# Designs tried in a protein design chat: VHH binders against E3 ubiquitin-protein ligase RKP (RKP). Part 13

Target 1, 188 residues: E3 ubiquitin-protein ligase RKP (RKP), of Arabidopsis thaliana (Mouse-ear cress) (q9siz8r82to269)
Amino acid sequence: KLHGDLDVSVSQREGISVVHHGVGPPIVGLEEFSICGDIRIVKPPLVLESLALFSSARANACIWKGKWMYEVALETSGIQQLGWATLACPFTDQKGVGDADDSYAFDGRRVSKWNKEAEPYGQSWVAGDVIGCCIDLNCDEIYFYRNGVSLGAAFTGIRKLGPGFGYYPAISLSQGERCELNFGAYPF
Below, E stands for the ipSAE of ESMFold2; O stands for the ipSAE of OpenDDE; V2 stands for 0.75 times the mean of E and O plus 0.25 times the DockQ between their complexes.

## First folded at step 3 (VHH)

Design v9 (framework vhh_7aqx_2)
Fold by ESMFold2-Fast, scan of step 3:
Structure v9 (fold): chain B 188 residues (1-188), chain A 119 residues (1-119)
Amino acid sequence: as target 1 above (188 residues)
Amino acid sequence: QVQLQESGGGLVQAGGSLRLSCTTSGRTFSSYDFSWFRQAPGEEREFVGAISWSGGSTDYADSVKGRFTISRDNAKNTFYLQMNSLKTEDTAVYYCAADLEYQGPYDYWGQGTQVTVSS
């Protein structure tokens, strides 16, 4: 279950919409139809590895109100762009999260924040780190955390309205990079 | 379930101003993001502008930036599109839309109001 305003199942809270494909309550996970490149689920439910030069995916949860966080446990330390993207953000074999103006990413390998252009931000990461990806639509800000310690506000003025509005947890991984996503299915 | 109703359309001369209103009913007004769209005869529906549920953010199509302003009044369950410096190419049926929860396209749409700009 995502942090912040979430005290009940994600499917029951204002500010988050989860796509339901089966029986029972909806859960936050990877949106299979969003995958560009080649992402293998190495260990269910959400230990992922990129098999293509550059792979991207969105979660099945759309955040449109409130404050939400998901975590990424790094199994490797190479290039990974972690954050938030609208449906309008294009995923290609060369472009992913943070490479278009409708997406925002932190990359601790290059120590940069990405919103179409790179700017210095954060700290170098290592395998075993847990990266928190927080969006606060009450303040229109995105924050990142390393092992529970805030790296500061990364982006402001993030709210974009119109047919494409709504932010999805989203990741991009270079070839061989591996991480585990946590949307609140396990304790933070 | 929310219902939307546009008003304020009409005939106006180029260079003039018009204010459209969209009234809502059914659900808590303050929980919605609101948008305006328009559609000219034979053309696809085009995004015009939007305002967030908090009122803190607005977005506009490049064709209307600097001329149109979107605003909301939560006490009246109404949001507005103030259209200034109108051009003949602004002639269209204007629709209001509400996005409460994204599961696909916009959740709720109004019936439309005609705006005609004469030269």
Scores: ipSAE 0.000, ipTM 0.129, lowest interface PAE 20.0, mean pLDDT 79

Design w1 (from o4 with D33S E50R; framework vhh_ozoralizumab_d1)
Fold by ESMFold2-Fast, scan of step 3:
Structure w1 (fold): chain B 188 residues (1-188), chain A 122 residues (1-122)
Amino acid sequence: as target 1 above (188 residues)
Amino acid sequence: EVQLVESGGGLVQPGGSLRLSCAASGFTFSNYSMYWVRQAPGKGLEWVSRISTSGSYIKYPDSVKGRFTISRDNAKNTLYLQMNSLRPEDTAVYYCATLPYDTSGWHEFDYRGQGTLVTVSS
């Protein structure tokens, strides 16, 4: 637990809720309190490296309606599981995004999509690729892009929780893997 | 300027204990993983322990596992190493270290202090 009570504010537009700590405009970024393992900010604000064997984190933005996308620029080509997770998705030193039924991930190192179990999906990735992670709650689909080219629907009929549910941009990185998160300017 | 100042080294008999401290300044300590690294006489640098930003993830090599405990106090910008059951092989200069936020020079722990000598001998 961090020092004392932190001042937290929430900014909301239809379909997105952003948690902001302190004073200033609400910016979509990494939710530090979500970090499991060890993620170093290699270059501020959002070039990240895993220093633990397996690290996971969520962004500070909850998507609960509409169609939203974020991008991940790969600086390394090893195991990364990129996608979407609820607050209830467990992050441990062995489990990350896509390892539970309330999370969905693409892994281009193993050419797989993950929702508790792995299935073939997508293309092998290389360092320098930009992976787009899209969630469409109008169609209940998740799909990914590689360098602007659609890889097709990865998941259909995505798991819906009851009222108050939401999905967060979420990533898991094996040791030494690096990426840059791009949410655009708020909102995404 | 990044500064790391180690203290707590000294002479101790085999089986003894020492607690090392590292005072960090010049950077946002809570945003960086921290390391203890040592150099025994006539040998290269050897990492001894690593602790994540929050303290939730900690690693040790087999040579010290179960005997050494790393911890941090982010409110005080201080890193600690509790060393128990010390052996003559633990004799070394111990350094507090971190890695720069960019990738240049990572392999040599570009940010480290001047070290504190630990001697385990009768």
Scores: ipSAE 0.000, ipTM 0.103, lowest interface PAE 18.4, mean pLDDT 79

Design w10 (framework vhh_ozoralizumab_d1)
Fold by ESMFold2-Fast, scan of step 3:
Structure w10 (fold): chain B 188 residues (1-188), chain A 120 residues (1-120)
Amino acid sequence: as target 1 above (188 residues)
Amino acid sequence: EVQLVESGGGLVQPGGSLRLSCAASGFTFSNYNMYWVRQAPGKGLEWVSTISTSGSYIKYPDSVKGRFTISRDNAKNTLYLQMNSLRPEDTAVYYCATYPYDSGWDFDYRGQGTLVTVSS
């Protein structure tokens, strides 16, 4: 779920999006046009499966200030790189979230954090886990949670980019991996 | 409300040039970084260019570097993309994009887009 400074904004945006389609900001969800590789939306809008060897996508929400979190419910336990990426972060069939210095990811299959290079971080995850992905631009830190329990600061001194160069919730999935994104806009 | 209106697309031959414009309203244009992104037929969204608030920081992917030039006119609230040496693979709907301040920068706004077709 994206929360904190987003809470009131999300409610206001939902009202505008539902009542006046195309007038206000969109409801937080997956930016389908961002998809690199092959991601199937198996249950709209937010249950996703990778059909390519490596697929990446970002949400349609850009964060450049404040403290924000979204959740990923894991339906599989294989390689997934979950976190935050700028619009300029390259998504290719070999590169995704955490593979460039303007993106940050947690991978619980390899128990690693990624910012261009891998470093040990976190815990092994299993199918059924809920991973929280938190960015705090007041402190320039990124944190991950497993089933509501903090795994500690993953990244400190993250690059502060300013308006328009902000961070998007972003994911990369190896072939066959499946997850559900939760931005808190509507209950499932 | 943030509004972005793209124009200048059309049909051109390979090697040709087009200049796209984006008229911005509903926000203080000079306070925002601006972007061009495109979607080719049957493909996902591709980032094309970035320009900072003052125009001092500009970035391109390798696919368009050296051929495309982004610029802005803050007095006119207008963003431009000069496209030279166009190739068939540049065929796409081009979108002007920004992040709305009043929404806490939590959504990416795009206009309706302008179609560029490069064909002989």
Scores: ipSAE 0.000, ipTM 0.140, lowest interface PAE 16.9, mean pLDDT 77

Design w2 (from o4 with D33T E50S L99S; framework vhh_ozoralizumab_d1)
Fold by ESMFold2-Fast, scan of step 3:
Structure w2 (fold): chain B 188 residues (1-188), chain A 122 residues (1-122)
Amino acid sequence: as target 1 above (188 residues)
Amino acid sequence: EVQLVESGGGLVQPGGSLRLSCAASGFTFSNYTMYWVRQAPGKGLEWVSSISTSGSYIKYPDSVKGRFTISRDNAKNTLYLQMNSLRPEDTAVYYCATSPYDTSGWHEFDYRGQGTLVTVSS
């Protein structure tokens, strides 16, 4: 399975740590205690809908070395901020992924990249698009893809605040927005 | 040409009630999340309530939760705020607001009306 499942050999590789919540192989999914707002799983394992005006969550996978990617299949075209955040990034009913200097997001509704402030980046997205969210800690860059086509480097010199730092797949969705997360992609 | 016109403010004693109305025009009201925000004398804008397009999702800060009720009538393009158990601290100009995008945030109250003054005092 490509959605929310991560092979033990992958999860044990240097550069990724997966929080294991039970018996069985580690599963990359939403970290439920990270959820701000109201995110419902409308179709298991990882088809999600925001029921609150603005909802945010992290995955349970921490990336601290190497090059890693996850995908988001858009079921709606409205505001979604997709990318990467540390544990220190605040999630509130008004702030999500990309609103702090230790988080980075792409929003194809407003055609913008977010790191504290919005800057133009990328392309308008539509329902049915697959957005790739890539972090490369070998060169400290973040890239986004639309349907397998690179949109270019979004962020360079990404923030590393200390030896214990790590980035998590992270999303913020406005009310009614839906997507499917896919964490089964391997490092390049 | 988004136009929002608030009404229903006035002078009321502590413990009293008021109902604010906001008449909306120039946009498809039923497609937008609506907000009430207020500004007390000498202070910044404070978010008071949010209501989704259908009215199915509503949110309040703790300062007004249990005392204020937001509602909307999409057929009449009207937003309401029922304010009960009013306190002197509720004294403010109340604004009806919307965002061009369906998301929460202080920075998205750019489309506001002229406001209606609520004074809670004897």
Scores: ipSAE 0.011, ipTM 0.158, lowest interface PAE 9.4, mean pLDDT 80

Design w3 (framework vhh_ozoralizumab_d1; at its last look DockQ between E and O 0.01; V2 from the best seeds 0.00; counts 0 for: pae E 14.1 > 2, grease 25.2 > 24.2, placed apart)
Fold by OpenDDE, look of step 4:
Structure w3 (fold): chain B 188 residues (1-188), chain A 121 residues (1-121)
Amino acid sequence: as target 1 above (188 residues)
Amino acid sequence: EVQLVESGGGLVQPGGSLRLSCAASGFTFSSYKMYWVRQAPGKGLEWVSYISTSGSYIKYPDSVKGRFTISRDNAKNTLYLQMNSLRPEDTAVYYCARLPYDSSGWYFDYRGQGTLVTVSS
C-alpha cells in the first residue's frame, strides 16, 4: 500500500492544529462535542457505528496549510460520506460532511462526491475497503483513494483558510454503518 | 509464485508514444482482471487503465482517455498499455496489477516492480 501522504507525526506538523483537552501530547481523535446524531464507539478509540439515521463527527484536528491524509476502513459499505469540513459546516439530522460550501465528501455507495450538491465521482466501495481522504492545500485540491489507488481529484480550487480555521477530517454515517478511522495511529 | 514483470518504459518527448508490456506468471492470467497504475514523484498511486478477464470491458480515467489503450493477450499471459500523445505529467513509474477474482473494485493483491516512463523535452 502506497500511502506516503500520511505522517504519523501529523500532530507536530506546521499547518495542523490539534485541539487538546487533556494532559500530555496531543492525539488526533474524534471530537466528541462535534458529534451530531448517535455514534457508538464499538472498539476504542476509533471504530465507529452510527445508531442514528444519520450521524456526523469531526476530528479534533484541522489543517490550514500543507497536505494531510487520513484513512477510513469500511466495515460496512452503505451510505457514508467521508471527507473534510470546516467548523462552519453545520451538522444536523439532515446535513453532514459535504453539505456546505466548505465541506467536501466522497460517497462510494452512491459513487458520488458531495459539495452541497452531488456529482458522479470515484467507484463503488465494498466492506473491507480502505478509503484514503487527502487534502492538499498547496494545490487546493481534495482527492480520495480506494485501497491505495487514487480516484483522481474530487475537488479543486478549495478555499484557503487562516491558522486554526482549517479543514477537519469529517465523516457522516447512515444508520448501521461502521468504519474505523486512522489518523496515523498505525501504518496503512 | 505469482509474478508480474513490466517492461517498455523509457525516456520520450512530449507527444511521443510508448508501449508497455506486463508478463504474468504463476497464476491463471485469463481468470483475473488487470489494470495499470502509476506513481508519479510526490504523488499518490493512480490507476490509468482497467481491463476485464476477456477484455470486453475497459475503463480509463479522464486524465488518459483517448490517449492510452489497454489490451491483453491471454494466450501469451501478457498485458499491454499503448500510450500515445504523452505529456510531462504522465511521467511516473508504471505498474501492472492484478485484481482478485472476487473483487468488485480497484483493489490489487499483486503488482510488478514497475517500469519508469519519463516524458521530457
Scores: ipSAE 0.005, ipTM 0.236, lowest interface PAE 11.9, mean pLDDT 88
Fold by ESMFold2-Fast, scan of step 3:
Structure w3 (fold): chain B 188 residues (1-188), chain A 121 residues (1-121)
Amino acid sequence: as target 1 above (188 residues)
Amino acid sequence: EVQLVESGGGLVQPGGSLRLSCAASGFTFSSYKMYWVRQAPGKGLEWVSYISTSGSYIKYPDSVKGRFTISRDNAKNTLYLQMNSLRPEDTAVYYCARLPYDSSGWYFDYRGQGTLVTVSS
């Protein structure tokens, strides 16, 4: 398997907190209140499409210790920024994951990584690819995989000290882009 | 109109050298970070070199490090890639591209039409 410790019902595990809005076990999924722009759930629970020019969202899982990974299965190959963001990262109609100091993204359309500024990283992606998004708070690194093959360390020194520290799986999608999020509910 | 026009590709034998050029127009070239990407037959795009606005910060992936050299001439609006010790696996269409200022996702921020490099005996 290529996923980390992230699973659909892990809110009680050390290093992760899951936002819970109802009864029953907490499930890792999309945080609907985080959506900026317009994201349609094409196939529940986690096949998503952006209907706005640029849309962003976080998962409902906050990672603050340990090593965690989620996967994104690409249904389209256009601009998508996939990675990690704190709650302080602003989402607007033109700014998303990777546009603030406390957010980090990989974009395989432009072969780039984002942390406020773009730098080249990785390789291009195509529809059908599975992108792994890994955060390792033991060494304070973020790195990505394409179809199970490591693209190398993307970001180092990612730890932000202070109240409210924690990273959420986060995505930004340009209009018409589609993907499926996987938080460890099935094998990779 | 923003344009990037690559040139300098061709057929070379293994161990040979080529110098690629990219002529930029329609934007302030000196204000943009630039990179070279390539696409081998049947493969996706991969980056092969990166240069900052002034040219003071340069990066390469391990696959080309020590063999390729990126440079820029801001007065001539031109980006270069010197390729030495070429291998059959370097066969690809080579594109130059500018990196965007922000991540807003309406388009891939301008790459050229590419120049073909074939390394064969």
Scores: ipSAE 0.282, ipTM 0.673, lowest interface PAE 4.2, mean pLDDT 84
Fold by ESMFold2, look of step 4:
Structure w3 (fold): chain B 188 residues (1-188), chain A 121 residues (1-121)
Amino acid sequence: as target 1 above (188 residues)
Amino acid sequence: EVQLVESGGGLVQPGGSLRLSCAASGFTFSSYKMYWVRQAPGKGLEWVSYISTSGSYIKYPDSVKGRFTISRDNAKNTLYLQMNSLRPEDTAVYYCARLPYDSSGWYFDYRGQGTLVTVSS
């Protein structure tokens, strides 16, 4: 069979599917094929920088059930859109996470939450802050934290999706923005 | 009609200097924040300088900080970029760009035709 020559596998647990290109336990990281714009790992394992005016990427983990969180340590404090997106969310040089129906983001430079449009939410951020990006598909809600302090529910009634089709950790960075992603993909 | 016209590009040796100008017309120049952006061969657009309406607030990315200086003359509707200590990596087409009045800050709504800067020995 020709199907196995792609060397792609999917590891599944209850509520999460991880795509990886190797042997051993699944590692949640950045999905290289998802990158729009120009995002580089400038310091391993996952310190990222956008080299284009606007860049977007998603993780290799699809979440469709349960409560999950990842963290973003900010090295810069400019415009970033941090959150969750489905595969239906188009990434372009003008649109990223939070700019479509099934994507949701927090941006602490503009102190806004994004789902197609901006609404005031949260607190301003500074370099050195750690932003928690949480999805709770038991309650259909998305929350954000700044330095361990809840900013409150950002989005409620988010659309529930089926196994293998769900929400991915996703980020968008304006030019020169740097952050470190930490995928502790365990339930709270 | 909004117009932005860049000039002052050319060929320069590494370590050299160049001054770009951008003539603006068709809008109230003093009411708009402005960028210089560039596009190196085979790469996407990169902002290289930002200036507020009055010129009192200015930002640079790390790649050019300390080498480039943006300025504006609101009486002459002109934006400038002084580029010092030029490197081969600064080779690009340089554009001046206007930020939309009510925007996210990562879009611009108009840019000029560009002026080519080549840094080589």
Scores: ipSAE 0.000, ipTM 0.165, lowest interface PAE 14.1, mean pLDDT 81
ESMFold2 (binder alone), look of step 4: mean pLDDT 82; pTM 0.822

Design w4 (framework vhh_ozoralizumab_d1)
Fold by ESMFold2-Fast, scan of step 3:
Structure w4 (fold): chain B 188 residues (1-188), chain A 121 residues (1-121)
Amino acid sequence: as target 1 above (188 residues)
Amino acid sequence: EVQLVESGGGLVQPGGSLRLSCAASGFTFSSYSMYWVRQAPGKGLEWVSAISSSGRYTKYPDSVKGRFTISRDNAKNTLYLQMNSLRPEDTAVYYCATEPYDSSGWSFDYRGQGTLVTVSS
């Protein structure tokens, strides 16, 4: 048995690859094996709460070409770091999305963009806001949106990855923070 | 360079126990899910346990569920497999592996040299 009893399949379309365990259309969701800390699914499929001081996770979708976006509906207004990470980005109880070279995040509580270090970016957010997280690999740029309004380019000249690697939707949440992830229909 | 070095295999009688270890280097161990896979003599690879990057989630096939326990120490870059109530059919070379996602799909190409477990009377 090449893969044992895991029965994992990969579905791909131009610029996106999704790992799923089911039959039918690919489902973009939370990669359970990526979770660091303690994330509770408050309401299936994707209303999440951090129960640990700092929790992080990736989606099961790898972006390697083109322009893609996912949304995060904020149920709380505290610290959340939302964006994109490679598999090489370390998730620990103190480090998450935006805390390493291979990750990029927006945090509207601190009005900052994160790529290893913080710089001012964007707008303060409130509970009920919808944050759009966009990656454009045609231009090597990352953009964020607040309630459909562009906050401008957050990162330019993002790191180019070798064949077979890409960026994943990724989030980090402080304790008690809640959000709903929206990947739309496949592909997004 | 990804390196995985297994140890802890040996000869044990049916009903006995063994603890396997895997020392990982060359990648950010704490960011990857890890697996134990085995290959019995003359057979193909078979998955026997999986653990998430944080250690919070584990999975086992029915053949070993309740008998094997996977764990990890991210501070030491080490993966473990506690094997209890061993059976002759558990005889195999055991490999630790990681499955980095790539556009060609999941692969067990990133595995060590293995450690031999023989369950025999």
Scores: ipSAE 0.000, ipTM 0.254, lowest interface PAE 12.8, mean pLDDT 81

Design w5 (framework vhh_5c3l_4)
Fold by ESMFold2-Fast, scan of step 3:
Structure w5 (fold): chain B 188 residues (1-188), chain A 122 residues (1-122)
Amino acid sequence: as target 1 above (188 residues)
Amino acid sequence: QVQLQESGGGLVQPGGSLRLSCAASGFTFSSYTMSWVRQAPGKGLEVVSDISTSGSYTTYADSVKGRFTISRDNAKNTLYLQMNSLKPEDTAVYYCATLPYDTSGWHEFDYRGPGTQVTVSS
């Protein structure tokens, strides 16, 4: 297969580049140096809580070809902007994923999709929901799932990037919001 | 001009009930999706319940599902939250708020009231 979910070993997959600072095989996880704001990492599995008014982070995985998905299990139902961003997307105390033209987010609290501007999309979410965040670079689309059910294409004709650039799983959380990031099981 | 004013909070025993009200003025209440939002000591804002403009669609946080009921009266510009089977973990300041659709995540609500304190004593 030319594409796959992030839960498959990254060492065998074209279209994904993983950065890690340890020894051993590359593992998809949170890029802690990307954190803007204040995020508490509770413990494995990867559970995040925003301690600042607005916090953002990206994964250590760059997607540049194929179809990839990660999941977010919501522990709270407030504002979270979940999706995909380039390295150039500004993370500030007021702006995160979906607030610039090089990022794309779903927010089920406001029932909206974000690419600089908000448009209605999807369904209202509740604590306990699992949100699937999918990017398909074969057709330049981003779409989301709620508890395994597709919400339809959120974005079509997403911005094409030059050689050496790609999209990263990325999240933004308002104060007190909590979620679990699931990139699948990776070896040791 | 825009004003949201909550009432009905207080001290109650575990298992008890309270009914919160929110009086809205200064805007077209019937055109806004409304929310009840709470903040417990040392925690962030939690959306408790939402209600659509017509009242036909409601949502509830898992923590309150089956115990709380949101409703609205567009003729009276009033939002309600019926809280039954109250638990100590429901202790929080409860806010009446409008849902934003065009704000960044930092500014969660277009309008929010000053809040009403609910304390559930064990």
Scores: ipSAE 0.000, ipTM 0.133, lowest interface PAE 15.6, mean pLDDT 80

Design w6 (framework vhh_gefurulimab)
Fold by ESMFold2-Fast, scan of step 3:
Structure w6 (fold): chain B 188 residues (1-188), chain A 121 residues (1-121)
Amino acid sequence: as target 1 above (188 residues)
Amino acid sequence: EVQLVESGGGLVKPGGSLRLSCAASGRTFSSYAAAWFRQAPGKEREFVSAISSGGYTTYADSVKGRFTISRDNAKNSLYLQMNSLRAEDTAVYYCAALPYDTSGWHEYDYWGQGTLVTVSS
């Protein structure tokens, strides 16, 4: 996690709501109760490995206004689907980020973007790459970055949500894939 | 599209071994997840083993330690090494492939014709 982009006491700011258990300052991290499949935290706080054929999870941060980004440092180069999902997106052993209308994902192994259907997008990735996942609710767009370089707008006209709803950082990993999440890049 | 062709099934005694092969056609097999399923007479199809595009494996509890799944992407082939075979392993074995690891192991798109494995004294 980066130090400078998050306020010490944030539980709710304009545009983001963080689930807080009531102990200490609120911290953006993995929502453990969102995990479908089997995700192991290999190195605290946020180096993750999928132990099931397909595993998915959300962060504990709901984005409902503004422009926000998180980063994923790839420890492996296989199939991972990285992006944004609502609570309505089903996470099952058969479905993850990018498999429903309310979710959007980038996969650099197959050079594809997912919103129910796959379309070509982006660049092939390798282990050691840092993927930026950006949502801009001012213009209803989602962007991805590879090692700080923009890959362009992946999705435009993303669905506007009703009051009380928002998008969560969300990931899906095939078996054996590993990554490190970084939520300290909020805001952007 | 991927076409799958299986081989290696047959009749073996309990305690014996068999190696099943699945040959895939197509330029994209290295990006596919692949699995073995089986179906015994009168029963539903059950999962046996899977291997991701990255080579990571998983096994049903009933076969752990006895079966080994492997792939050779240069040969577009999937294998199942079956050791210490039991009467309850008798089934038609199916090779399956999924072009991506996003729909979970239940939603395989491409299936082989099946190969019969009979374990009987």
Scores: ipSAE 0.000, ipTM 0.193, lowest interface PAE 13.8, mean pLDDT 79

Design w7 (framework vhh_7aqx_2)
Fold by ESMFold2-Fast, scan of step 3:
Structure w7 (fold): chain B 188 residues (1-188), chain A 122 residues (1-122)
Amino acid sequence: as target 1 above (188 residues)
Amino acid sequence: QVQLQESGGGLVQAGGSLRLSCTTSGRTFSSYTFSWFRQAPGEEREFVGAISTSGSYTDYADSVKGRFTISRDNAKNTFYLQMNSLKTEDTAVYYCAALPYETSGWHDYDYWGQGTQVTVSS
């Protein structure tokens, strides 16, 4: 869940910028124009399934200062690469989150962290798990949680970006994989 | 590329132990994450356990936690599943699988062994 005091009618706050393509107030959700491959929204707004061999997408929230987290509830246990990416990270039919210098991912199917290259990290995941994806730009660190339990720092000294650039919540899913994204939507 | 071959299966009494081995050939052994899966008669294939490229991380299905241990021996190009306190419900064909460490992508486990039968009798 994206933590913070986010007013849905505000398009920008210090540390986060939200872009809404359409009518209504800006809401943190999937940036549909970012989709590479084929992602079906199984249950609006944010239960997703990959229909292509490998699909990737970013949220419409750009993080450029502070500490933020979002959650992914896994409906399947196969390959998903969950984390953070800039707009410069290439999304293709073979490359997604974690495959570039400016992209960081956790994959619990392969028990690995990805930043251009893979390194061992974390725990194997199962359907029903909730994965927390946290970025701390005060310390330049990324870390992940499994069902509320920290898996430790995944990445330290993450790439510093120039003015006007930031990190987006980003996901990549193999064919048939399903998850629910939670950006801190009001649950009550 | 890797090729995988299981060994160590067989018949064992409930409460007993077996150690399965998976010997690899082809590309560098240390470049792969290794896993064990099993398939019981009439059931779908299920995950049993995994060991990371470094060997520092392992994970297990809830049904086998505390009873099974996965390990790897890079000098022998072999990884293992130590099965203790076996139950009749553990009867299945056990498969070893390997996943390349070199690149992300849509590939699930790319390399599979042929399977080895484990039968746990009452």
Scores: ipSAE 0.013, ipTM 0.194, lowest interface PAE 8.9, mean pLDDT 80

